# Designs tried in a protein design chat: miniprotein binders against Pentatricopeptide repeat-containing protein At3g56030, mitochondrial. Part 19

Target 1, 310 residues: Pentatricopeptide repeat-containing protein At3g56030, mitochondrial, of Arabidopsis thaliana (Mouse-ear cress) (q9ly43)
Amino acid sequence: STVNPNPTASPGRRTCVEFDNLIFKAGSSGDFEAVRRLLNSRVVNACFNTTATFKFLTNTDSYSSSLEDLRRILPQTDAGYTRKHSYETLIARLCKLGRIDDALVLINDMAIGEFGLSTCVFHPILNTLTKKNRIEEAWRVVELMRSHAIPVDVTSYNYFLTSHCYDGDVAEASRVLRKMEEEEEGVMSPDTRTYDALVLGACKSGRVEAAMAILRRMEEEGLSVLYATHAHVIGEMVESGYYALSVEFVMAYAGKDKRLDEENLGSLASKLIKRKRFKEAKMVLKEMSVRGLRMGDALREFHEKNVLQS
Below, E stands for the ipSAE of ESMFold2; O stands for the ipSAE of OpenDDE; V2 stands for 0.75 times the mean of E and O plus 0.25 times the DockQ between their complexes.

## First folded at step 13 (miniprotein)

Design TH24 (from TH15 with S1M; at its last look DockQ between E and O 0.80; V2 from the best seeds 0.72)
Fold by OpenDDE base, look of step 13:
Structure TH24 (fold): chain B 310 residues (1-310), chain A 111 residues (1-111)
Amino acid sequence: as target 1 above (310 residues)
Amino acid sequence: MRRYLELLIEFLILMATQLIQEALEALDRGDYETARKLLDEAIELLKLALEYAKELGNEELIRLIEKLLELVEKARQAIERGDVRKARELLREAARKLLEALEELRELEKR
């Protein structure tokens, strides 16, 4: 959970963006002592690291030297949260760069230094590997977690589940769910991402009705539905030619979140237009207009020409 | 509480339900090959569901899934024999049993 920067930062406190910019300048200039100081200062100012914190580290000629300098100064950051959080953020950056081996080196640094290695440190690695379909390597990382007495949580398993569901591999998805059941009783339960994965799996298999049933079950369990989950269903409905059903679906879930509605209805309208389903597209755009939802430029133009002038 | 196994079985049954419905639609269109393929896939999912139901230890659910497998297999055989009427009857019965299986799972989740 990227802690959203508290918007109520007192006017005199440096923002997360300001810290990221300062760290960027320091890191880009090779002033890693300044990076260390800024990492310490940011936590004191309640400005957590972001995905942009280590953006100065890139796959360029300076990568190796910069990483070495970072590995040198991170142990020198304030003990506890500051140090742990800095490692977590850097590991996430390395994963984004595709530097999984270097991320594992940092995990080893944390283990040796006893810098508070935890399950969340492994999430970026597992996510990256499973998204790249490097499943065997991802399982080796799970074994590494276990070797350090780090519990494997539902989030970790959900990366595997999502990957197999994306591929439409119901058998392997089933195997993952079985493994989740074998974990310590009562510690793990299906969450939003678990259900999202199953909806994705049903959609990828062309089984939209099953996907909708799973989505309904998710709601009955009181779980929050992700935008991605709706997107899976909408995408598959349109692809399968269920145009009327897609309109009904987005209408049924509309009215709870304006931003979500803008995304769902806008996406559906665009897809319908692309498929030359103008009747259904007009219905969606009309609803967007009635609800005062923001339209992208292309949709607005289409609406003006085809709905308002008709 | 074996929440993941229950969810897994529910997922498999929901998928099988749609496959059976699509098979019925294929039969109505006279597309017997598609109907057969859909039923083959449904049988595989129901076999997995049965395996996990056995692990769960719910005797009623086991019996229901076994009956479903029997019905779907008989329907597949009926299609192969050209007895489309019998196949439809069997699949309609299977669809009812699938609903019963889902109800049984829901009752388990409430306990």
Scores: ipSAE 0.773, ipTM 0.910, lowest interface PAE 0.6, mean pLDDT 92
Fold by ESMFold2, look of step 13:
Structure TH24 (fold): chain B 310 residues (1-310), chain A 111 residues (1-111)
Amino acid sequence: as target 1 above (310 residues)
Amino acid sequence: MRRYLELLIEFLILMATQLIQEALEALDRGDYETARKLLDEAIELLKLALEYAKELGNEELIRLIEKLLELVEKARQAIERGDVRKARELLREAARKLLEALEELRELEKR
């Protein structure tokens, strides 16, 4: 007797992974008509584009003309969602490759073709530029957005805020927050990413107690707490040498969300092991075991050799 | 719905609060250079907080932050002239005013 883990799956129905694989093969072989057909067909199966859809596009010489072929065939995809999402996905891929100027060319293609520019299309461009500390270029992209009457949303501003907070530039972070307050296109309000950036800013300034106070305010506002937000605090405590405090922090917060507990305690244990703080790491791993928390492979091996066997 | 300016002012005041507490600890250790450096940082944060409190238009918050700046600046001057006891007294009063400012911000959220 065998079990069928997917009894509702029909033979011959394509999956999202299968569509991405077919597009990879077609694009790699230069069959862009097949790429166009697959981009249209996948929508029928509710298999939307993924971060892998344009993975065949790389920075190597063998694929240097692939962008021009994609620029030729994307306008020929089905109008509406299919074409718009294909552009969005390709722009995100170009940003991943560091090809920002090419991403901006596609923005212009969408504008000329009237294919439905929106704020979301600009997000990967802004994210990439701010992460690379190309802030002046990112503001020029904001000006480009405004020239097309595209509103700058909370997500867009948060990329700038996070970048300034990462650099410890409180004055510039403050100016971004003031701009967010002034935005008249709908009342913006702080979201989880806004608080995450401020926790990061406090941590980069070495002010972990201020960071914890902001985290408490985030929880009081009823906002979802991100793993990244806890990681800022844990990282700063370990970088500043507050190893005992870091253990106390994760223990005091543990018990509210098993997923977050696994990530926080696991991350802390890994950082403590890296710093050769084996006493503290063993304490964290013992607690993970007692609470039934999942460990990654490296932590599980360390735990078995150093906690269970000793 | 919480405003960005209110969150910004609270962030700056929380940062200044930790700086003031660290400065008090530095005074307890006799580390007057660290205490002075921490107070200089707190003054810059409080100046920003005052700018945004004026934009917010809350007179009580403005009054509290103006008093905070006065206290911290006087404490820095007291450290420079060697009057550690006076510096400590001024910073403890500043710490109380920081709590009052945080309470005022929380009352604004209720409104």
Scores: ipSAE 0.618, ipTM 0.881, lowest interface PAE 1.3, mean pLDDT 85
ESMFold2 (binder alone), look of step 13: mean pLDDT 83; pTM 0.819

Design TH25 (from TH15 with E10L T17R L99E; at its last look DockQ between E and O 0.86; V2 from the best seeds 0.70)
Fold by ESMFold2, look of step 13:
Structure TH25 (fold): chain B 310 residues (1-310), chain A 111 residues (1-111)
Amino acid sequence: as target 1 above (310 residues)
Amino acid sequence: SRRYLELLILFLILMARQLIQEALEALDRGDYETARKLLDEAIELLKLALEYAKELGNEELIRLIEKLLELVEKARQAIERGDVRKARELLREAARKLEEALEELRELEKR
């Protein structure tokens, strides 16, 4: 696979934002030949598609036929990475717009053209369907993946697992985990997203101490705990009245990642202040100060008035 | 090496551990109805954990979870008949056996 240089490309390096703006203008004006050329030339300039690349495509009557024009010109982009990534980016945009059936049409276009279907183009489809609680349709998409001999990966199953755990449905979450064990086309191992879903499930079931134990187990396995996972646990601890435990939790993880510490301690302090737990909040803010952690303006003002002045 | 089954059993046992501890706290404050409902939930989770332990085929884990179910059910029955002292003693023994099950899971994951 060779990439032909775009003969109209400038000798200087254009930014990704500049390419996205040019594509937006061209697409908004109906100049899809320019869109095709820009999709080719941006790769030559080491500037890959972004979530803004197809922002000109909307659900309004203005340019409502733009998808059919894109379907016509995308096969005409440079073969290999350029064309594959253009399809991937457009599919993600359609999912953002809620146009799942159109995304599936593009899946079929890629299959007919043999443009290199992979698991990653299905992820935004599965994510959107599971978040909308269209679980039966999401499983049909999994069957579509199998019909194209595309292995169903851990990321795909984790969308289902997260959805059931968010609902606190332990029985359905258990069934997903068992299906992940049975998957024959790939030996899968639990990843950080798998553990995150179970932490969420424990939190949604009101079992904060179980959630903490799962997080400690993630660390024992050498897995990195996500910022969002920490936020869910902290939020549930405060909501459930586990104020002392919440302080112990953030202190147990403090000292390893400065940005995580700033988020955890800052978020906890703010939540404790909201709940009028000023004694605990002052402890957290004192620790932030001692560790040299950055505070937002509201926390800094509270710390100055209530900790430094006392 | 059935990592997802092991994780699933771990999750269920950890959830049951917290329910048992909360039931003990409910007994301490005299809230026997809450203690009973918490133990009912723990029993359901332990039944699921036993199902998956049998699928995993680990004899020691099966034995530990079967003993856990026996202890928790006896504790629940003791609450029904008003024997709070026996219920508390049975739940403390169940908590100890639960830690043994967690240790067995840790040993499996090392292999």
Scores: ipSAE 0.610, ipTM 0.881, lowest interface PAE 1.2, mean pLDDT 85
Fold by OpenDDE base, look of step 13:
Structure TH25 (fold): chain B 310 residues (1-310), chain A 111 residues (1-111)
Amino acid sequence: as target 1 above (310 residues)
Amino acid sequence: SRRYLELLILFLILMARQLIQEALEALDRGDYETARKLLDEAIELLKLALEYAKELGNEELIRLIEKLLELVEKARQAIERGDVRKARELLREAARKLEEALEELRELEKR
């Protein structure tokens, strides 16, 4: 099967992957001048930084030296978007490494240098802290944003909301929503992540009917539903023993996105099999087959033995 | 646009609705302790909903939630007295009032 080379790729343009590999090689060898040049060049070539751009920076003995070199060269990148985007990408990398304090140092560098500090720069930090249940520290970061006259957006609040909903803490979730209401009128409205968090909260509280009602309201408002939102509902339905309802649920939402269907139906089938709900599992697998959905190896084997041979 | 308050009230009412339904089911099973605990949780959520409804300034919604609180509290008391029939009646009425509250919230969203 001839992988049709995307004909519109001008033969001479480096891909984002190629730039990431070059930066990796340069950073790993300690050639930070080359890293600087490549960061500049990639933007000119319309190849944005990725989560892999600074993958050469790891929690090893060279970490401190490499970070120091990066802090030295980033101010020397092209002013405006290139520099700002490089800082954002590095901050995200530091967050992935669990180096929150160093990420905050870079924020301070951006503030002092006036390198275009914005709300999005803080998102990786807030996300990491709230996922680790470091809520007080996350609120201190929010205060830091305010001290720099940076507005706190819906995305920032949604990290807190999601964290509390994950814990099943309806009271704290309510307080976050109340704080969101207190922000400037008309600037903020509930989005897909807000609703996702509430669905999660209902599921974590064992309230599947409430979760479904919130999901329906989300759809009525024309918001896109995340895979994660469906996963919350499916997981809780199976956990609560609503096997028939779980099948109805995945069937009702099937047909819009093949990949989503593969994930939802496949996940449900696997969970049903683990619970020895073979009748329902067979129904799901049959539907997957009829729709031409890809099955994992384990599900395929089960399907062949129990559905096709019957 | 008090959209977050509206969403919050909706969330709390939906949670309370399910708790009331589960309490009815517990009553049918003769599990009075579970029913009482579920109603206690529902009362707490409805109290929060009432606070936020007051902030929203919707008089109809306030009245509905106040009536819901009254009905659920009376149902809890009926369970404590062993009057399961009365408790069931009150919770069914509460369920109807919850639907009215949800409809009121829907109308607010259309404005």
Scores: ipSAE 0.688, ipTM 0.874, lowest interface PAE 0.7, mean pLDDT 92
ESMFold2 (binder alone), look of step 13: mean pLDDT 89; pTM 0.897

## First folded at step 14 (miniprotein)

Design TH26 (from TH22 with R106L; at its last look DockQ between E and O 0.88; V2 from the best seeds 0.78)
Fold by ESMFold2, look of step 14:
Structure TH26 (fold): chain B 310 residues (1-310), chain A 111 residues (1-111)
Amino acid sequence: as target 1 above (310 residues)
Amino acid sequence: SRRYLELLIEWLILMATQLIQEALEALDRGDYETARKLLDEAIELLKLALEYAKELGNEELIRLIEKLLELVEKARQAIERGDVRKARELLREAARKLLEALEELLELEKR
């Protein structure tokens, strides 16, 4: 299940799903020469690698067999975008499998082969390590990036920031943000993910009003507000039992982005129903109806049975 | 060009502001232990904010945060000795100074 990035293709051209299926069959049967050819031809056909491209690589086969074959054929793929993206995709797959040391071996392969290491190949490694709370290892990966003269970007630092904020560790989050100031030298500024992390950190510290203030600053800076950022605030309000405040919050931000409104009010209504806060849930559903916002099937059924019939 | 430091200080000040407001509410309901604990947490945040304000080099912000720390520490001591009226007075003055610190940070962004 992938989005077809090639909607203008004539009949008979392969889709990204078809390429991924062919690569899966070839890799599963040990035909790595076919894998190499398919990696080249998919790019020529405007079909980029996906999260499914290396799905045949698992932890249930001989633990190094398929990887060693991939390590042999990847240098032989077409130079440039094709080869770089194949490495990036494989590194991301290894991170999903929890095989961080193998991902670092591929980093070294790219360095030795001079295949154009860049910051983005490190992102899945940093993301995985920080999510697993392996912060010291993640900083050692940053040192590896520096040893290759690869810049540590805002995205990389945001993985650390988000991890500390998720834990409610304000002091460590502060140190990361200070370090971002030093490394950015004033050339770049906080982005959407930076603000999302700070909203999350305030929420995890139990400071939802501070989180709301930061959210307003995010909007004042003209940054796109992530659905997840609002979800942090809504989740904390419901978790803390501030049901009236949660309704006020979603109403205060309603009217600017209809899809965001549908997400915010819909998710709030669902959370309130789960908590058996039916009075508040009915108020939210009534407002969704008044504003012409779409409801999922479960919310619609609740609304029809409990609101419209009364 | 110091956008990360400015945002960091703002984040710390906003959380300290909420802590002081919660401490005032705790005082109003007679929960002095909660009020003291909230003020201890606010002091920790304000000490961090002071460290970064010094790095930023903004003298007015440094002065405001130093005064904030003085007020909050005195309020904590007043709670410990049972002087609730004085503690409330000091915390309301601290809330005003927190607003001044936030205004100073917003002025830095305009520049």
Scores: ipSAE 0.717, ipTM 0.911, lowest interface PAE 0.9, mean pLDDT 87
Fold by OpenDDE base, look of step 14:
Order: C-alpha cells, then structure tokens, then sequence
Structure TH26 (fold): chain B 310 residues (1-310), chain A 111 residues (1-111)
C-alpha cells in the first residue's frame, strides 16, 4: 500500500511582493473592492503592508478619485490591526507624495471612526514636514496630537531635533532637547536618533572632534550606531581636511559588520580620490582588499591601476 | 533622570572645547581675528550651557562653567590688547576646566 504522501501543498503563502503587485493591479484598474479584500487577506497571511502597497496612488489625474475610493473602502477593512495598518501605510504614501493635507484628512477619519489613532500615525507627517523645513506646521501637528490626547514621543521630537541640527542651529536644537526633558511621562531617554542628531549638529558646525566624542558616548551607552552617523563624521572629516583622522576613524570601527565596512571604507576612499588624496585612498583600498571587502567598479578600477600595478 | 539636559550640556561643552582648541591654534598661527571669532562662539555655547546647568541644579557644574566664561572672556580681552601670551595661558587653563566639567557630567550620568 504505497501511501501516496499527499503533498501537503503548503498553500503557497503569497509573498508581500505578490500582494503588492495584486493591489497595484486592482488599484490601477479601479477595482477597490479587490483592494479591500487583498488588504484583509494579506494580514491574515502575515504579509504586512509595505511602502509599495499603495504605489498605484500617484500625483496624476486619477489621484482625487482614487483617494476618495480608498477613503471609502478603508473603513470597511477588518477592524483592529488591518484597518489601522492600512491607514498608516496610506498616510505614509500620501506624505511621500507631498499630500500632507490629505494625510491629515485621513487622521481625522481615524479619529472620527475610532480606528486606533496613535503616535506612530503622525510620524510620517512630522518627518516630512521637518525635512521640508516646515517647522511651524510640524508644531501644529504636535498640537493636534495633544488635542487628541496622543502622547508626543521621543521619535516625534527627534524629527525637530534632526532638522535644527541639520541647519546647524544649536540654539533651536537646545530648545528641543529642553522640551524633551520637560515631558511629564519621565520615561523618555535619549535614543540612537537623538545622538545621531547631535553628531550631525556638531558636524554641520564644523566640530568634528565634538562629533566623535558624542559618537563615543553613544557607544558607551550601549546604543546602536547608525550608518548615517558614521557617514556624517566621515563626510565632515574629509570636508574639513582631516584626511589622516578619517582613515583612523574608519579603521577603528572596522571589523564588526562587513557591509558597514564596505560602505564606510568605500565611501571614504571615493571621497579621498575626489580630493586627490591618493596616498590615503590607497591605504583605505589596501585595507579593503586585505579584509576581502567588495569594491564598487570605480574603486576597483582605481585600485587595479594605482595599487596593484605599482 | 535629567538625561536630556545632561546630554545637552555635554554636547555644548564638547563643542566649546574644540572651539577653544582651534582658537589656540589660530593664535599660534598669528590669526588673531579667527581666534577672537572662535572665542565669541565658545562664549555663546558656554552661556547656553550655564543656563541649562542652572536648570539642572548642579552647583559644581555651574561654578565650573562660570569660571570657564570668565577665563574665555579674559582671553578675548587679552587678544584685543595684543597680549597673546596671556591669552594663550588663559585658554590653556580654560581647556583644563572644560575637562573637569566633562568629568563632572560623566559622574552625574553614572548615577
């Protein structure tokens, strides 16, 4: 009796990419009932929405009609996580499109419908406004959060802090940190993004040594360091003519993450070459080679020509 | 925990430290105008740091920053009078005091 192993065809869990493609097709064709069903289905299949989920919504002639249809069907999605997550994803898409007012309309929809409005729903809006240097508007959004009894978290404040630090405005950055200290919930502490902003601020003010000291403090506190933080320091070191220091810096942090090393050393080498600092560039490229790090095509060519043929 | 104020003060003091060091280097090059500008910026940062130190309520830190401000101001005045030697001496003393302030902050953060 050959027990035919019933191939338990694991019902081929549709991937997140497959769902995004199906939603894209449905949304592009105007089948918003299908969009609704797919949004429900993907969560059931443990496939979360992505930044591509609402990619069919673009700044075209169909924008207004598509948004109206989305506003109609989102309340009809499964209550709880599915609905909330769908709104969050759409709000993020609207922010990417520069449609902040429409994002605020959706927030109002969530408030009226009691669809689980929370702090995280506002993050894309605050991020977009602060990146565009629309600071006053961003503060109005913070007040809107408070009006809905939604707490303002560290992430929200970090958007403001980062914006001011990017501009090199130490005074305004200081005011933001003070506001963070004054938050009643007492549970707030500086995080990776807070330190990143301060490193950025120091770099933008031309104070690389101070930036490095803050970075070291961040590490001592056991916080994970962002790639962006290293990039700020490397960029400013090279810009300020600290070539030897930049090499020392990347070498000191090398060996923990191969991908990070590839990016840091590769970026530095490229910048050094651009500045005609060939001696230092060769040192970096040699180290990349010794460590077996992948080089981009341009760096590889330079290395072959100037390091290996010499 | 006044973590944000402590971090803020540390950030300001670190930047002031570098400014003072750069001012010393400018003096060594004979670039008195650059040195003065750097010290003006350092004074601004230290004033901010003092404000927040007062808010923090750390008496030792307040005293240190006040002394720093005095030293840097005197150094700036010395440059204006053409007394570069005195300016350098004052800035070196300020640099030592900055380290003491940073150490004080580090002790606070451990608590």
Amino acid sequence: as target 1 above (310 residues)
Amino acid sequence: SRRYLELLIEWLILMATQLIQEALEALDRGDYETARKLLDEAIELLKLALEYAKELGNEELIRLIEKLLELVEKARQAIERGDVRKARELLREAARKLLEALEELLELEKR
Scores: ipSAE 0.770, ipTM 0.908, lowest interface PAE 0.6, mean pLDDT 92
ESMFold2 (binder alone), look of step 14: mean pLDDT 86; pTM 0.862

Design TH27 (from TH22 with E6L; at its last look DockQ between E and O 0.92; V2 from the best seeds 0.80)
Fold by ESMFold2, look of step 16:
Parts: sequence; structure tokens; C-alpha cells
Structure TH27 (fold): chain B 310 residues (1-310), chain A 111 residues (1-111)
Amino acid sequence: as target 1 above (310 residues)
Amino acid sequence: SRRYLLLLIEWLILMATQLIQEALEALDRGDYETARKLLDEAIELLKLALEYAKELGNEELIRLIEKLLELVEKARQAIERGDVRKARELLREAARKLLEALEELRELEKR
């Protein structure tokens, strides 16, 4: 035959960015059958959905039709991981857009279709609501989870805990921890986000020494310490005028992770300069230079004029 | 063991400990209004810690926190009447008792 009607070939291996771009083009042009096929094929090619996968969905005047088309085609994606992850990714996108009611509609779609509704699907909803201080609505979502027999995990409670700690509301944070004990007695222990929230809460109440004691306990439990947790402590030390202690703190952690060191020392130097603590800032910048740590433009200029130039 | 409840009580006690130390520093510099405000905050935290210690059901911890509240309340009253020496004495005793409470919490965690 002049044309081989049975040849099939796959293109070279695509990246996650390439799949996301193809889905963007297809979704933007209204070709939702192509979106469905691309959602299936990316998983087969070991390229999972990303935060960019549904970025063609926006809050423009035309967005309502796009969601309805997505609601129609998602049940038609490959069963199992592919379909579940597509729902998870779309729910996260809707939360980023502030469309919580639409995210909850998708939760209901998953429940009715029996597509494997689980705790992790609710995480972006709870995160968004608690960050926006919509605490009563977030608790209603917890009740919705319970109505579907979906366990409320430590991660879910930690969103509430972090929100209250950010506000410095020790009493409400305490109530959340008590609820966590009620639900999880003897089964799960506090995790890195639990300790991070408590460090944050102590910092927001101005109690940096208490925050460091909790950080030490976090390390004793063998938990990985987040960059954000260090940032809470560094920020509070500078806010409270503990400048020498802040330098000691970053030096005590330096030498283990070069990228972390660049963030910690760089952030501290910037905060010290803003507070006109030039002696301490020079010490930090000198140490960054000795260790070969990268500086941002403003820090490099300050270092050249105030440490190297003299 | 009640791991979240133990961590909660420890968190409250650690913050109260720092508040008591800061109140002592405020007394040393003659800033009695700051000292009173810090003690009011410590009392609030200790009341919460007592509530959760009662929920935990640990008699020794309850006794320690009840004594702590008594000491801090008396220190606050001493500041109000101008008896700074007595207030400092009571707060130093409270600080020692706070360390005792923290040790009890650490022993309970290990059980």
C-alpha cells in the first residue's frame, strides 16, 4: 500500500511543561476532547499534572463554559490515578482562583461518581479558606468530609492551627490541638507542620525564646526543619531587637545546606540593614562571602561598599 | 499517651516561662506597667494550661500549675501595692516551678 494504514508512532518524550502547553492550547480553543486525551497520555508518559495544567481556566467573562466542559470530560478520563489526579489538580486550580463553591461542586461530582474521594482532595480547599480567615466555612468543609466518611488528617488540622498561630490567637490554636488529640489519640504524632505552627504562634506573640525551645523539640523528634520555620524565628529575633542572637542562630545552622544558608544569612542581612544594624549586617555579609554564598544585588552592593571597599 | 495534649501544655508553659523572665527584667529596670501586663498574659496562659492539664488527668501537673497561678497572682498583687522585692521573690519561685512543670511534661512524654 502507498499509505500504511496501521503505522503508529509516538513523538519523542514530552516534558510536563510541553503537556501543560498542549492542554492550555486545547482548552483555550474549546477542544476538550483533546484535553481529555492529553490528561490520559501525560500519565502514561510519566508526566503528572502540575499547578499549570488547568491554567487556561481563569476568571474571565467566558470561564463558566470552560468549567462545565471540564465537568463533562473529567469522568471520561482513564479510571484510577489519572482521573483522581485530574480532579485534584482542577480543584486546586479553582481554589487558586478563589472559586471555592465550584471546588465543592467537583467534590460532589467525585462522590456521586465514586471516583475515589479522599482527604488530599480537600487540602487545597481547607488551605485557601484558612489563609483567607474564613474559619467557619473551613469547619463546614470538615463536616462535609465527615459526612462522606473521609478522615480528617493532621495536615487538615494544621491549616487551622497555622491560621490561628499566624493571628497570635493562642486560645483558638489550643482548641485545635485539643481537637487533634480527640481525633487522633495515640495513633499519629505531631508532624513538621504542627511544630512549625507552634513556632510561628510563639513568634507572633513575641516569645522567641519559647519558639526556639519548640524548634529544639522538633529536632529532638527527628523531624525535618522547614525553611519557613527558620524564617519565623529570624524574623521575630529582628523584630524584638535580639540582633546578636539572630546572628548566632543563623551561624549555628550554617554549613549543612548551602541553599538554606544563602536564604537564612541573606534574609537576616537584609533585615538588619533595614533596621540600620550595620555592624551585625557586615558580620553576616562577611560570613556569606567567606562561605561563597550568593547575594542579591542590594546585598552585594552593600557588601562591596561597606566590607570590601574599606 | 496523649501526645497533642502534652505538646499543647508544654507550648503554653514555655511561653509563660518567657513571660515570667521578661517580667523579672521589667521589674529590674523599673518598668512596672510592662511587668503587670506580662504577668496578666502569663496568667491567661497558665489558666489554659491548667484546663488542659485537668483534661489530661495528671494530678502532679495540675498541682504544679495551680501553685504557679497562685505565685504569679500574688506577684501581680505585690506589684500593685509597690512591694517590688516580694514580687521578684515570688516570680523567681514561679520560674523554678515552671522548670519543674516542664520536666514533668518530658517525663510523661517518655512513658
Scores: ipSAE 0.764, ipTM 0.928, lowest interface PAE 0.7, mean pLDDT 87
Fold by OpenDDE base, look of step 18:
Structure TH27 (fold): chain B 310 residues (1-310), chain A 111 residues (1-111)
Amino acid sequence: as target 1 above (310 residues)
Amino acid sequence: SRRYLLLLIEWLILMATQLIQEALEALDRGDYETARKLLDEAIELLKLALEYAKELGNEELIRLIEKLLELVEKARQAIERGDVRKARELLREAARKLLEALEELRELEKR
């Protein structure tokens, strides 16, 4: 009775990191056929592309050649999600490299090839341009979206809103919100990022109380609050010298999410130390310790020297 | 639903509220220049809020913001005349009206 060893050794699902490493190796060696195969295999294995997937593409002498090869092989990936996702990921990489024009070329490739051009494909471009304060160019991209009958979503507008709020430009921020109101395509509603931007805007304008009020409004609306939103408030409080208030703030929001607490309290402690507010810093660090929150190395060292020895 | 307009107006009013509060504090410290600057900024925000309130078409909100603008402008003028007491009174009234405006916005959001 030959016990047929059921070789159901499920081939260990390659991790996203493993795929990224393989793609990196293949791309770096110029084996773009391997890149194509790996991109296909990745999706089949439910390992989505990451920001590291096309890390082998850099602003070096090989850039143009590598991009040309990528443009050649991407259309040859599995149709549908794999292909679309690969283009999106590459576009994001190009944006990170500051190659916006090349990203737009890929958009055109997608349009011509009918590879599933959608709003989300434009997000990295809009994000990059608005972060670089290239606002006019970003609006031209919006017009490009419209020309392809691609709807402009809340996320797209939020990039503009965030940029203007970051600059403390209340008037321009207001105009963006107005445009969002006028958008007829789809059910648009203020989301977490919209509110985040307004909190940021208030903070950048030195209006921390207003920022906190907006934050409370987010909570009342049942919206999830981003770490970034807390960071805006904490940053402004410390910058404005509201040290006691900053401690109160982080304590008030503590206990809901350990990771968030680690970030908020840790960030605050670091900022307080930098400002030589050692009393408040010690209070925060003590609270972190009591709650069993992880401290970065620098904070841990400070805590050991100044809190535990005192 | 006009949710973005409502949120926008709320945002502007909240910031104006803080500016007015800070102006009151500045007056209490005898920092009249700072108080004036803060009020100037508040006026600009309230003007924007008024513009968008008009777009929203809520008569009560429009009325409230117009009244706010009037009060803040009068307060600024009072500071310029050296009538700090009057300025403070006007700003306190403005602060109350701001709360009313916020309440009105909240009611509109429920609708």
Scores: ipSAE 0.816, ipTM 0.929, lowest interface PAE 0.6, mean pLDDT 93
ESMFold2, look of step 14: ipSAE 0.695; ipTM 0.903
ESMFold2 (binder alone), look of step 14: mean pLDDT 88; pTM 0.890
OpenDDE base, look of step 14: ipSAE 0.815; ipTM 0.928
ESMFold2, look of step 15: ipSAE 0.749; ipTM 0.921
ESMFold2 (binder alone), look of step 15: mean pLDDT 88; pTM 0.889
OpenDDE base, look of step 15: ipSAE 0.814; ipTM 0.928
ESMFold2, fold request of step 16: ipSAE 0.744, 0.625, 0.639; ipTM 0.920, 0.884, 0.889
ESMFold2 (binder alone), fold request of step 16: mean pLDDT 88, 88, 88; pTM 0.894, 0.892, 0.892
OpenDDE base, fold request of step 16: ipSAE 0.815, 0.814, 0.814; ipTM 0.930, 0.929, 0.929
ESMFold2 (binder alone), look of step 16: mean pLDDT 88; pTM 0.891
OpenDDE base, look of step 16: ipSAE 0.815; ipTM 0.928
ESMFold2, look of step 18: ipSAE 0.705; ipTM 0.911
ESMFold2 (binder alone), look of step 18: mean pLDDT 88; pTM 0.892

